# VHH binders against Ras and Rab interactor 2 (RIN2), part 13

Target 1, 92 residues: Ras and Rab interactor 2 (RIN2), of Homo sapiens (Human) (q8wyp3r787to878)
Amino acid sequence: FQNYLRVAFQEVNSGCTGKTLLVRPYITTEDVCQICAEKFKVGDPEEYSLFLFVDETWQQLAEDTYPQKIKAELHSRPQPHIFHFVYKRIKN
Short names: E, the ipSAE of ESMFold2; O, the ipSAE of OpenDDE; V2, 0.75 times the mean of E and O plus 0.25 times the DockQ between their complexes.

## First folded at step 6 (VHH; framework vhh_rezetamig_d1)

Design r8 (from k2 with S58N)
Fold by ESMFold2-Fast, scan of step 6:
Structure r8 (fold): chain B 92 residues (1-92), chain A 124 residues (1-124)
Amino acid sequence: as target 1 above (92 residues)
Amino acid sequence: QLQLQESGPGLVKPSETLSLTCTVSGGSISSRSYYWGWIRQPPGKGLEWIGHIYKSGNTYYNPSLENRVTISVDTSKNQFSLKLSSVTAADTAVYYCARHKGYSYGDTYTFDYRGQGTLVTVSS
């Protein structure tokens, strides 16, 4: 089954870009970061990670988490919440 | 077996900095899967999440405490620490170090493992 994950790329100098990734349901955060490094042409991928932005809170997702599972859990909440997956520098 | 153990002074004077260390054994703080954090329970009250840290050094703090809290990690010693500045009597609590799943949403207070807790009293 085809699963889509929308990931924004946050770079202070280049503004907002984003990509919709076709991913397997149990793809890890580490695997998503590798795809993002290639798709966004990042030369220093070790300085970047995948973050979840939800309820005005930023958090770095641990490498062995599953973004599609996190997305499904957020969608299953009874109260609507706006959330984004963002590929960005770890320290900035 | 994973074990977390708090250590540090049990008595802190008002306006000073509360400093605690958590020693992790039976598991690595450089985990790809988990956050490491601090929670506290003041006498007669519920649990309050203070903050947590990932192996990268990225920290996430309770907004009500963020201006006073610093959490840091020392991967060479398999330890992480809490500093809470400008303490008052309201900071008197049992402090726990804890392990949390590597993402949080709506339940940042929920941890799967915690230490036994250490009482910190703020008094003159």
Scores: ipSAE 0.386, ipTM 0.713, lowest interface PAE 2.0, mean pLDDT 86

Design r9 (from k2 with S56T)
Fold by ESMFold2-Fast, scan of step 6:
Parts: structure tokens; C-alpha cells; sequence
Structure r9 (fold): chain B 92 residues (1-92), chain A 124 residues (1-124)
């Protein structure tokens, strides 16, 4: 269980940047998106969401999920999975 | 009282596209909390997760099926749909629409509600 969440920011015309967020254990995806909108200074936060990138696939996280719980579940698997949380536009 | 109901043709010809629609009642597809998806069970075999969609249109598909699968959502009708192209006899199965809460991975699925299922037979 961790209080830190690494989130990458993906923008179509820019390279990927990232931030490590200090978050509460049961912070929601919606709350993480709000923090990301403020920290990455996006002007249109409704067009962005938090995605999970795992095994070369993307999945949008529902607003009422808990990224720290998802992270813990992925870490608990016997075979390591490389995954990233990415704040990006819903439509590319 | 959430209910999911599958509808669509029960017979599809080989090489054609299988098309099913799920109608959701007693709840909204525009939920912030849930994904909506499809699972199937071929006769005598286990459940196979096909894919799911979020209210925004974002999809995640089973990698073994992803080249043939399209899932779409129509939030105005409170419906979501499955298209599976180039069907063969191996696609004969009972198809269920389902609601997923939280994170699901490709070879692992978690659902808390499903429809009654609809048999789709692929035959000439």
C-alpha cells in the first residue's frame, strides 16, 4: 500500500511528462483527475481522464475507482506487470 | 433494480457479423462507476470475457478477439452493443451483457450484474 501515485501526462503535440502525487489511500480516480488538471494546468479538464496503460493496452478508469487499490492489485500478482497511470485526452 | 437484457438475431451465417444489443433498465449507462461489457459461454466450455466500454466510448477488448470486436454505447437509449465480425462455428455461444465495477484486466473480469443470456448459433 503506498501514499504516492506516479502519473504521466500525455499530450498529442508534446512529449510525456510525469509527476509523483502524494495521495490519500482511498482517493478516487475523479479526485486524481482534479489534481492532475491543476498540476498539469489543462484548460479543458472535461476532455481528460486517467487511463491505465498495461501490457501495451489502454483502459480508461471509471471516476469512482481507487487508483491506489488498482496499483496494489497489480503489484500483488505473481508475474510482474509493467503498468502506468496516464492522464490524457479521452478522444485522440 | 438493475436489469440487463440482450437482444439480436439467434442465428448468424458463417463469415457474417454477429450483432447484439444490451438494454439497461433500473440504472444508467452514463454511470461514473461502471463499465459495460460482453461475456460469452460456448457449449460445454467456460466463460470468456469479450470486452467492455465506458460511457465515454473508451473500450478495452480481449486481445484474442480484438481484431473482430467492436463495442459501442448509446447513452441516449441506455444501450450498448456488440459487433463480432467474420464469425465461425467456434463463435456459437450464449452471450451475456454485463456490468463491471472498477478495474478489469483482459484475462480477468469482474462483473456484478449480467443479463439472462442469449444463444447465438453460427450455422448456414
Amino acid sequence: as target 1 above (92 residues)
Amino acid sequence: QLQLQESGPGLVKPSETLSLTCTVSGGSISSRSYYWGWIRQPPGKGLEWIGHIYKTGSTYYNPSLENRVTISVDTSKNQFSLKLSSVTAADTAVYYCARHKGYSYGDTYTFDYRGQGTLVTVSS
Scores: ipSAE 0.208, ipTM 0.620, lowest interface PAE 3.9, mean pLDDT 83

## First folded at step 7 (VHH; framework vhh_rezetamig_d1)

Design c1 (from k34 with Y105W; at its last look DockQ between E and O 0.23; V2 from the best seeds 0.00; counts 0 for: pae E 3.4 > 2)
Fold by OpenDDE, look of step 7:
Structure c1 (fold): chain B 92 residues (1-92), chain A 124 residues (1-124)
Amino acid sequence: as target 1 above (92 residues)
Amino acid sequence: QLQLQESGPGLVKPSETLSLTCTVSGGSISSRSYYWGWIRQPPGKGLEWIGHIYKSGSTYYNPSLENRVTISVDTSKNQFSLKLSSVTAADTAVYYCARHKGYSWPGTYTFDYRGQGTLVTVSS
């Protein structure tokens, strides 16, 4: 198991930047969002959420989900999946 | 006890705008960590998530409906609303307002409170 999670930060008018977060397997989405807010220096974290992009669909992750478990599950599938964890605004 | 109640016209003509309001009682829309959303169930079909709004006013819509959907919140009235423009017969459904904490992967959106639902029929 790899103790890292790649998260892309999507910001309006500034493009998309990625960071590798060092996180434990059982870190929650809520905790990841807190880390993202700090790492990406987001001043209004209540406007942001963690999304999973997979199979051409966006999924807003609930706070009590486990991104590392999701990652592991996706990697365990027989068919490879391209997926992204994205920290972005919900939408205004 | 938190209660959600849908209100609005039950009949809408094609090409018009469907408008519904959800009145929240027994709790505040300004509650943390909750999204206030709309779902619908067409006759004979499963539940479809329409979109939701956060207390800040941030919205997220189903991509399939994004172009036609507007959700707004009025914290002073403890209400949030749905507008669906350019309706067709395909928009006939029971519409529910609900509260949730987001998508619980790999499951579905989990709603801890939901209204009784209101039937909206699109017909000429």
Scores: ipSAE 0.049, ipTM 0.510, lowest interface PAE 3.1, mean pLDDT 89
Fold by ESMFold2, look of step 7:
Structure c1 (fold): chain B 92 residues (1-92), chain A 124 residues (1-124)
Amino acid sequence: as target 1 above (92 residues)
Amino acid sequence: QLQLQESGPGLVKPSETLSLTCTVSGGSISSRSYYWGWIRQPPGKGLEWIGHIYKSGSTYYNPSLENRVTISVDTSKNQFSLKLSSVTAADTAVYYCARHKGYSWPGTYTFDYRGQGTLVTVSS
C-alpha cells in the first residue's frame, strides 16, 4: 500500500547518508525537498535541492517534477540504469 | 502565447566563439516547471542536443560538448544564451532554442516549444 523513495544526502564534510521516504505517488520535487530539509536537519534549506545522478551526470530537478514518475521511467528502459536521487547544495 | 526567438551572428570565424541569445515572450523564463535549452542540426545530419539551464542557473550539458559550452540565463531580460568556444567547420548548423519539461537524456528530445532556428556558418 505504500510507496517509497530513496534519497541520499550529500555534504562536503560528511559521508553520504540515505533515507527511504514514505511518499504518495504524486509527490513533487518541491515536496520531497521540504521533507528532506526536516529529515536531514539542514539550517539553510533554500540552498538545497533534489538532483538526479545518472550516467555520471547531475541534473537539478525542477520543483514541479515527479520523482516517482522519473524512477518508473528509468526502470522501464531496456538496460538497467544505476541512478540516485540526491539532496544536496545547488552550488556544488 | 509562448514564443522563442533566436538572435546572433550568422557567420563565425574558426577558433572564435559562437554566441546566440534566445528571447522568450508570452511566458516567464523563471518557470518552476521548465528548462531552457539549445539544440542544433548540422547540414544533412540529425538533431543534437547541446544542453539546458534551470532558473537557478544550474546547467546540464551534452558530454561531447561540455568543455566548450556555456549556457546562461538573464531573468531581467527574459533571455537565455549559448556560447560555444573554439568553433570549427563541424559546428556549422541550424541552432534552435527550446523549452523542456522533465529530465533530459542524451538521445531523447523532449521539447514542447522551439524557435524557428538560425543558421550559423563557421567559415574563414
Scores: ipSAE 0.298, ipTM 0.685, lowest interface PAE 3.4, mean pLDDT 85
ESMFold2 (binder alone), look of step 7: mean pLDDT 82; pTM 0.841

Design c2 (from k34 with S58N Y60F; at its last look DockQ between E and O 0.06; V2 from the best seeds 0.00; counts 0 for: pae E 10.8 > 2, placed apart)
Fold by ESMFold2, look of step 7:
Structure c2 (fold): chain B 92 residues (1-92), chain A 124 residues (1-124)
Amino acid sequence: as target 1 above (92 residues)
Amino acid sequence: QLQLQESGPGLVKPSETLSLTCTVSGGSISSRSYYWGWIRQPPGKGLEWIGHIYKSGNTFYNPSLENRVTISVDTSKNQFSLKLSSVTAADTAVYYCARHKGYSYPGTYTFDYRGQGTLVTVSS
């Protein structure tokens, strides 16, 4: 039932910018990456992926994962979780 | 049929480095869909995620262990490894190598394959 996903865009030599994406609840990471490549106007999308930053750690999300499910699970915890979805280069 | 096989010494002295290798067969470590990781189970306790690695060498570690853990991958040998430095008796556990989907935060850890496990005892 969540139709929104906040995604930051991070480049090696610049700060982050963010966009709120209107997405279906069962969108895959692969689809989010495609939307991000268009929205953030990257010319080399094969070099980028979606990452999750939580508890001071970064995780590259595999293409067949579901960011909205991850968001829902993090929100359901009794403790607040600070997390970010970040579209960034794989080699950084 | 995907198979993960742990190898390495079963006995390690305190303060030394625990070193294990996982050999993957029946599948490729170079998949874009999966991460390759290590979990452990100390005697009488639950599973603890240690960390995982992507085929490119990007690593992700449990924050409680990150200053002692190194995970590496050798795609040409279809293998990945664990080094855990400065071990104590608390590091005695059954160690498993595993395949993960890339969100290995506690409560969201997903793995669909693991090895049979290898007991590593830290003792003088």
Scores: ipSAE 0.006, ipTM 0.218, lowest interface PAE 10.8, mean pLDDT 79
Fold by OpenDDE, look of step 7:
Structure c2 (fold): chain B 92 residues (1-92), chain A 124 residues (1-124)
Amino acid sequence: as target 1 above (92 residues)
Amino acid sequence: QLQLQESGPGLVKPSETLSLTCTVSGGSISSRSYYWGWIRQPPGKGLEWIGHIYKSGNTFYNPSLENRVTISVDTSKNQFSLKLSSVTAADTAVYYCARHKGYSYPGTYTFDYRGQGTLVTVSS
């Protein structure tokens, strides 16, 4: 199992920047968000969340989910899927 | 109509390996849209997802059982199998093979077909 997770940081009007995070399999979405806040130097992390973009849909991940397990599940599918984990502001 | 049927020993000794086979009839496990998996229900407890496999052989297991579980597929026999190593009394349960369409947010699997289930008791 590969302990990396690629996360894109989406900023308003500034595009996306990606980082590869070292994330163990059982790290929660909450923990990943904390890592993202530090890595991307976000000053207001309470306004951000981790989203999964797959099959042309956005899904906000609950704090108690496991991004690495979601990634592994997607990789287990018979056909390749293009998916992205995106750290971005929560829409109001 | 699609039918799934579990088969294997109903009694397994502690530390041994539980082995079950699911025979699929009325449809092909080579279908591209479905996962073929195993679930279990211990006495007095709810259903627990064990894992699943695609025709390609790609697998995904419950993290709680990942180190002990092996699921395999034999497309030529239209079967898929479960091996659970190092069993204890906690592994006593009714085991079901089932078919599902994969992950659904926020994190569940819905099964459209399931076997009748087979009781596997772990006892010395």
Scores: ipSAE 0.020, ipTM 0.350, lowest interface PAE 4.8, mean pLDDT 88
ESMFold2 (binder alone), look of step 7: mean pLDDT 82; pTM 0.842

Design c3 (from m14 with Y105W; at its last look DockQ between E and O 0.30; V2 from the best seeds 0.00; counts 0 for: pae O 4.6 > 2)
Fold by ESMFold2, look of step 7:
Structure c3 (fold): chain B 92 residues (1-92), chain A 125 residues (1-125)
Amino acid sequence: as target 1 above (92 residues)
Amino acid sequence: QLQLQESGPGLVKPSETLSLTCTVSGGSISSRSYYWGWIRQPPGKGLEWIGHIYKSGSTYYNPSLENRVTISVDTSKNQFSLKLSSVTAADTAVYYCARHKGYSWGDKTPYFDYRGQGTLVTVSS
C-alpha cells in the first residue's frame, strides 16, 4: 500500500496503539515523526523517532529516509519478512 | 570536502579490546541523512560490515559480532568510535570508517559513499 503506512506507538508503561497514516510515497521519516507526534499527542517529540523492527531487532530510521521505499524493498525480498514501523522513545 | 580518518593502535594483544576513532571533517556527524559505521577486511577475505551509529547514539550491529562490538558517537568532537572486545588473530584486518545511507539488515553491508584510507590492526602476542 503505497499511500498508507501503518505505524505503532510504543510506550513503556502502556500497550501499543497503531494507526494507519495516509501518506505520499516520498514522505520522509521526519515528516512521519511530525504526524505521529500530533496523532499520539506526545509532549516531548524530540525524544521520539521512527524505528524499523524486523527480525527482532530495532533500527532508528534517519530523518531523510523514506519509509515507503523501505516497505517496498522489504516486500520484494526473496523471503518476505514481518516488519513494523514503530514510533517510540529513542533511548527505549 | 568530507574526509574520514581512522586513528588508534595498530597492534593489539589477544583477549584485549581493539579501539579505533574516526574523525570526520568537511561535514557534520550530526547528519539527518547518514549513519556512521565501521567495516573491515581480514587478510585474504572480502569486506565485512561491523555496524553503524546514528547521531542520536542509536546503533545497529552485524549480528555475528554484536556481543563484542560497541560503537559510540561524540557529536561535540565530530567523532565516532569502535571498540571490539576479546580479540583474537581472526580480528586482524584493515579497518575502515564509513558513511552509510540506507537501512541495514542482518550481516548485509549497507551502501557507503565515503570511507577512510583504512588502518591495519594486527592482533599478535
Scores: ipSAE 0.370, ipTM 0.736, lowest interface PAE 3.0, mean pLDDT 86
Fold by OpenDDE, look of step 7:
Structure c3 (fold): chain B 92 residues (1-92), chain A 125 residues (1-125)
Amino acid sequence: as target 1 above (92 residues)
Amino acid sequence: QLQLQESGPGLVKPSETLSLTCTVSGGSISSRSYYWGWIRQPPGKGLEWIGHIYKSGSTYYNPSLENRVTISVDTSKNQFSLKLSSVTAADTAVYYCARHKGYSWGDKTPYFDYRGQGTLVTVSS
């Protein structure tokens, strides 16, 4: 596992900003969200969550999932997939 | 064992607000990784996802109902509620409160690992 996780921050009226996080392999989505809140200076982190965009579909990740495992799994697939981890508001 | 129980009026008049409460027992609404939601099944139709709420109070609603739906949570009572305004006959359904963990974005119904017995709400004058 690489200790890098790229996360895009999606904010209203500002588009998406990508940042690379240094995280351990078994960090939880909850922990990643906390890091994102700090990194992106989010004042109301309770309104945000981590989403996975893959195969043109969005999926909200539960707090106890492992983004690095998900990343590894996606990279292990026989054909390449474009995917993004996106930190954005839960609401529309 | 986790149990969810719906409560509220079974009859609502058109244009009024449907109000239901879900009482959770055997577990805490403040649990990690879970969303607490409402689904419904109109007679002869499939399940329709209404929306859900997280322990933080963050909500997400089905876009088709967003303008009429309000879901709230009361962690002190271990309850969460549904309000659906301006009801019509089309809102007649069995309503279920339920819990799910993670979901696909959009209108797709999440997988619910627990749900209540359901309560019939009839909209009629």
Scores: ipSAE 0.022, ipTM 0.399, lowest interface PAE 4.6, mean pLDDT 88
ESMFold2 (binder alone), look of step 7: mean pLDDT 82; pTM 0.833

Design c4 (from m6 with S58N Y60F; at its last look DockQ between E and O 0.05; V2 from the best seeds 0.00; counts 0 for: pae E 6.9 > 2, placed apart)
Fold by OpenDDE, look of step 7:
Structure c4 (fold): chain B 92 residues (1-92), chain A 125 residues (1-125)
Amino acid sequence: as target 1 above (92 residues)
Amino acid sequence: QLQLQESGPGLVKPSETLSLTCTVSGGSISSRSYYWGWIRQPPGKGLEWIGHIYKSGNTFYNPSLENRVTISVDTSKNQFSLKLSSVTAADTAVYYCARHKGYSWGSDKYTFDYRGQGTLVTVSS
């Protein structure tokens, strides 16, 4: 596996754009969010978080988790899964 | 109250490296959701974004200056620094350290909620 992470930026009623980020295994979700905020030019990053979409469910990732480790775990499963990392607004 | 203060030489010779330090007081650089950056204003020109750094050490630079700019952070001293190599007269400006938390849509710039008083750096032989 390579040290890349594909992240989609999602806004309500405005489509979705994706970027490939260079993310090492020990980079936290907080740090990935920071990178996303910069890459997607987000002005209020405190309102956003990184989500994992897998098996038709959304999961907000805690800031101290490791997206690359999550990705590796998903790839190690016996059955393949379609999953997406999505940077989007936190639902209040 | 958060305060930012620039420090460093006000005179730099051509081809040398401009070096500035920003000392932050009244708040921690390790705070979430903030970037710590540098901007400058050449005489008679508008503000130019140089770059910024996050507490993790991730840096983002103006593409026009990327190959000459290095920004670093020292959380133990609550400071962050700017190095600009191979300076020319075009680098003469008032340099400001500042804090911001994101991109301002419509203005095509980062918004800074705190900024230092600025320090003039003149490039001259």
Scores: ipSAE 0.170, ipTM 0.572, lowest interface PAE 2.4, mean pLDDT 90
Fold by ESMFold2, look of step 7:
Structure c4 (fold): chain B 92 residues (1-92), chain A 125 residues (1-125)
Amino acid sequence: as target 1 above (92 residues)
Amino acid sequence: QLQLQESGPGLVKPSETLSLTCTVSGGSISSRSYYWGWIRQPPGKGLEWIGHIYKSGNTFYNPSLENRVTISVDTSKNQFSLKLSSVTAADTAVYYCARHKGYSWGSDKYTFDYRGQGTLVTVSS
């Protein structure tokens, strides 16, 4: 469990930026979304969520999940995983 | 106490669209913690995951079915639905609506903690 979480911000037609967030070990996805809305200065935060890109698929993370726990679980696997946490608009 | 109830026609003609609704009571479909999904069991066969949806409308589908399946959510009615197009006799099954974990990969996508009693849908001409 780490005190940092790297999150990319993705907008249609504006590219991606990233920030390293200082977070507590038990931060929830909902809390991360609140921090991201402030840090990335989005005007319509209800239209955004935190997503995980892993295994060539996107997953919207449920609000009561723990990104630091997910990161630790991915690191514990025998094979390396490439993964990204991305704050982006909900596509559907 | 959370309850899930399937409803919809039990008989569907080949090439038409199978349509089911799941009504959720004793809990909110707008849950921050769970996905809402559909699974089925053809006669004499194992369970097959069809797909699930989060309250946002974001969906995940079984790749073998994704070109024929649509799952939607209606939060005002506390309901979610399944449409499966272009059905054949192979789509005859007991269909269940279910509540699933809030993230997954691998076999964890088939994990559920509540499901309905199931409804038989027969595809026959």
Scores: ipSAE 0.017, ipTM 0.384, lowest interface PAE 6.9, mean pLDDT 82
ESMFold2 (binder alone), look of step 7: mean pLDDT 82; pTM 0.833

## First folded at step 8 (VHH; framework vhh_rezetamig_d1)

Design d1 (from a6 with K101T E107R; at its last look DockQ between E and O 0.09; V2 from the best seeds 0.00; counts 0 for: pae O 4.7 > 2, placed apart)
Fold by ESMFold2, look of step 8:
Parts: sequence; C-alpha cells; structure tokens
Structure d1 (fold): chain B 92 residues (1-92), chain A 124 residues (1-124)
Amino acid sequence: as target 1 above (92 residues)
Amino acid sequence: QLQLQESGPGLVKPSETLSLTCTVSGGSISSRSYYWGWIRQPPGKGLEWIGHIYKSGSTYYNPSLENRVTISVDTSKNQFSLKLSSVTAADTAVYYCARHTGYSYGRTYTFDYRGQGTLVTVSS
C-alpha cells in the first residue's frame, strides 16, 4: 500500500491540517506540490513547497525527488523514525 | 562541461569571518535536482560536510557548524557562497564547493562534482 502519502499543510497563524493523498509510487515532489496546491486551496502555489521534517530539522525536497521512495527508505531503517511531509511556505 | 571554482582569501585572522564564493560554469545553479554545498578537509583529516543550499535559498547545515555558517545563493550570477564566522586555527582546511544530489539525512552525503579546492589558513 505504498500509494498513499500523508501530507500536512502548515500556515503561519493556523494549526496543521493533514490529508492522505492517493499517489503513484514514482510521483515527484513537484507533482505532489501541484496536488497539494489544489487540495489545500492555496492562492499562491509558487510560494510553497514540500518539506521533510525529521529529527527536529527541516529540509526542502528538490522538485525531482520522490517522496514515496524517501518514505520507504525511512521505514526500512533499523530504528524508528518519526517524520512528516509538510506542505508549507518556502520562506518563513 | 560543468566546472566549480572556489575564490576568496587564503589567509583569515582568528575571530574574523571566512568568506568564499563558488562560481558555476557549464551548468545552471537553478537546477530542480541538485543542491550546492561546501565541504572541507583539515590537514591530515577526512572530508567534513559543511552544508548545502537549494536554488530557493533553503539551507541545510552540519549541526556542528550551524551556529557559525551561512550559505547563500545568487542565481543571477550563477554563484553560491560560504561565510564561516568566528574562525580559529581549527578552521584551517582545504575548502571545496560541490554539487550534491538526492535525499540527505543525518551525516551521510554524496556529491558528483567538486571544485579543485582552496586552502584557507587561519593565522595571525
């Protein structure tokens, strides 16, 4: 069941809203951002991107990366990793 | 052909800021796929990753250095830079700019291109 991706939406003055997306295993970060812009109804999608939050750190995912591959790699590690994919503004 | 060239002072006084620029030619720094980063090699030691930047300005730094490091990108000049503040003799090293690919987590990083390197000596 690797065709599901949980993505949180974070906005400056509100709490996070999460949605589970039905996506193909090789969907790119760029494609996820397009889906998120529609699902979360953002008016300025160019100001947002998908980030990985793990171990209290943030990193922007490059547009040609594969979030499902990242998820699978994190799940395969010998220690549990708590991580989130977060759609949020690039500059905050 | 992609080329990365470091430039900046080779001698920096203790407590001052080390400042280097990497000029990218034969390719675009505005890549959708790559991060642009800095690594260093202190005398007689292995490579140490400093950090990297994406074309958006988003950065990710080695936790051991993050309080002293700033990496910036200037896409109009096809350049990115390193500033390392409050340097000591321990910061003496050969500094390389590099292109990174793929997902990064923890302390394991890979790169497919790097510059020739520039020696920076911290000394009075």
Scores: ipSAE 0.290, ipTM 0.683, lowest interface PAE 3.6, mean pLDDT 85
Fold by OpenDDE, look of step 8:
Structure d1 (fold): chain B 92 residues (1-92), chain A 124 residues (1-124)
Amino acid sequence: as target 1 above (92 residues)
Amino acid sequence: QLQLQESGPGLVKPSETLSLTCTVSGGSISSRSYYWGWIRQPPGKGLEWIGHIYKSGSTYYNPSLENRVTISVDTSKNQFSLKLSSVTAADTAVYYCARHTGYSYGRTYTFDYRGQGTLVTVSS
């Protein structure tokens, strides 16, 4: 696995910014969220989560999932898929 | 119509390797857009996804089993196989081979076809 994960930060009225995170292969979504909270200086991380955008659908990732494994799976598909990991507020 | 059938020993000793084969009929394993996978259901527990393989040989395994699991495909025989090494009593389960179309969140894949399942018991 590549030891990096591209994550976009989505904020209302602030656009979308991205960062490349250096992460280990078995890092959990929970850990990625913690990194994102720090990197994007989020003050209320409990209201944020990591989402996968792929095939025009949003999927909220549970804390115990593995984003790097998800990335690897997507890359293993016979057809290329455009996907994004997005750190954003949980919809209320 | 597509049919999947599991085959292999129903009894495996601890520390040995569980080996199963799935024979696909009524359709080609070389079909586009499908993954061929294994799932299992231990007694009294829910379904657990083990892993899957694409016709190219590309694999994806459950992280909890990744170090012990090997899935292979034989397109010439229209089969794919599961090997699970270093088994313990915890690996006792009904094992199913199945087909799905892609990634599902939480590894809860939706399988459009599945075998009848075969019980594999790990015991001395």
Scores: ipSAE 0.025, ipTM 0.306, lowest interface PAE 4.7, mean pLDDT 88
ESMFold2 (binder alone), look of step 8: mean pLDDT 82; pTM 0.836

Design d2 (from a1 with Y109P S110T; at its last look DockQ between E and O 0.83; V2 from the best seeds 0.00; counts 0 for: pae E 3.8 > 2)
Fold by OpenDDE, look of step 8:
Structure d2 (fold): chain B 92 residues (1-92), chain A 124 residues (1-124)
Amino acid sequence: as target 1 above (92 residues)
Amino acid sequence: QLQLQESGPGLVKPSETLSLTCTVSGGSISSRSYYWGWIRQPPGKGLEWIGHIYHSGSTYYNPSLENRVTISVDTSKNQFSLKLSSVTAADTAVYYCARHKGYSYGRTPTFDYRGQGTLVTVSS
């Protein structure tokens, strides 16, 4: 696995900002969220989560999932998919 | 020990809405590690993943059913529910609620716990 992860920060009023995170291959979604909260200066990180956007669908990632594994898995598929990891506020 | 139990009508008329509830006992659905999902098995066919919900209420549905499926969660009751609208005979199946861990996309996830299943027949 590559040691980088592209994450987009999405806010309703400010649009979307992308950052490349340098992360270890087996970093958890929980840890990625913590990094995002710090880098994007989120004051209420408990209301945010990491989402996977692929094929016009959103999926909130459980905290103990592995974004780098997800990235690798999606890249390895015979059919290419455009996907995004998005750090955004939980709608509910 | 964790137990999942499906409940709801076993008979639904065409064009109506199938409604099922999964009651979870022996553990909390307010877990940060698990998704709570629904799967079904039509007679003579394989398992089909319907969708899941996270404790936050975030849902993820099978694209083939997305427009008809609604999954909701009630953490106070330790329950989550399935609604499938505009049913046809093709929706006749044994429906299971289940728990799974980890990422899944475009495939049926591996469930560590599952209910016994409940047959729902769509018939006029």
Scores: ipSAE 0.810, ipTM 0.902, lowest interface PAE 0.6, mean pLDDT 93
Fold by ESMFold2, look of step 8:
Structure d2 (fold): chain B 92 residues (1-92), chain A 124 residues (1-124)
Amino acid sequence: as target 1 above (92 residues)
Amino acid sequence: QLQLQESGPGLVKPSETLSLTCTVSGGSISSRSYYWGWIRQPPGKGLEWIGHIYHSGSTYYNPSLENRVTISVDTSKNQFSLKLSSVTAADTAVYYCARHKGYSYGRTPTFDYRGQGTLVTVSS
């Protein structure tokens, strides 16, 4: 729960690939992005960020947010939410 | 030190678009740590979160308003804005711009700075 984080990598026309990261409970979004840039071998990491996809809505996560806390909060809600953490290009 | 100041017309006609700008001083809107948002308080009612924007242009809106709301950011002017379309008398409220940190999925996110507020009246 607190020691893993599933992250999908989304690239245009490449589909979606996921990895389960072993992380500490207080890993920041910035740290996750650094790990993802290395593991997914992106050449332009400044063009990517971690997003939360929930209820068909995207939200870019600020660098000093905590994905494990977000995951715990979503799991604590009265009704289940389908959500994904997605490393992808930033879009306007 | 950080200050947020709302500006824009205080009177808007029904069916038109309410348009407000928030000017940020004493800090940068391009911060990677914060979201910039809008909240409102209709007369005699509680606060209602409208939505927020990250400096990249990424937005998240209150589902009750999302079909009428556009929030934009202009990093060169250190400003962000609200447009609320198709207004009615029910949109009369004090509007505040605000800064918040951390994840927000709910209706009233936590904020650490808020503007003084501006009354917008929807009336013929």
Scores: ipSAE 0.279, ipTM 0.677, lowest interface PAE 3.8, mean pLDDT 86
ESMFold2 (binder alone), look of step 8: mean pLDDT 83; pTM 0.849

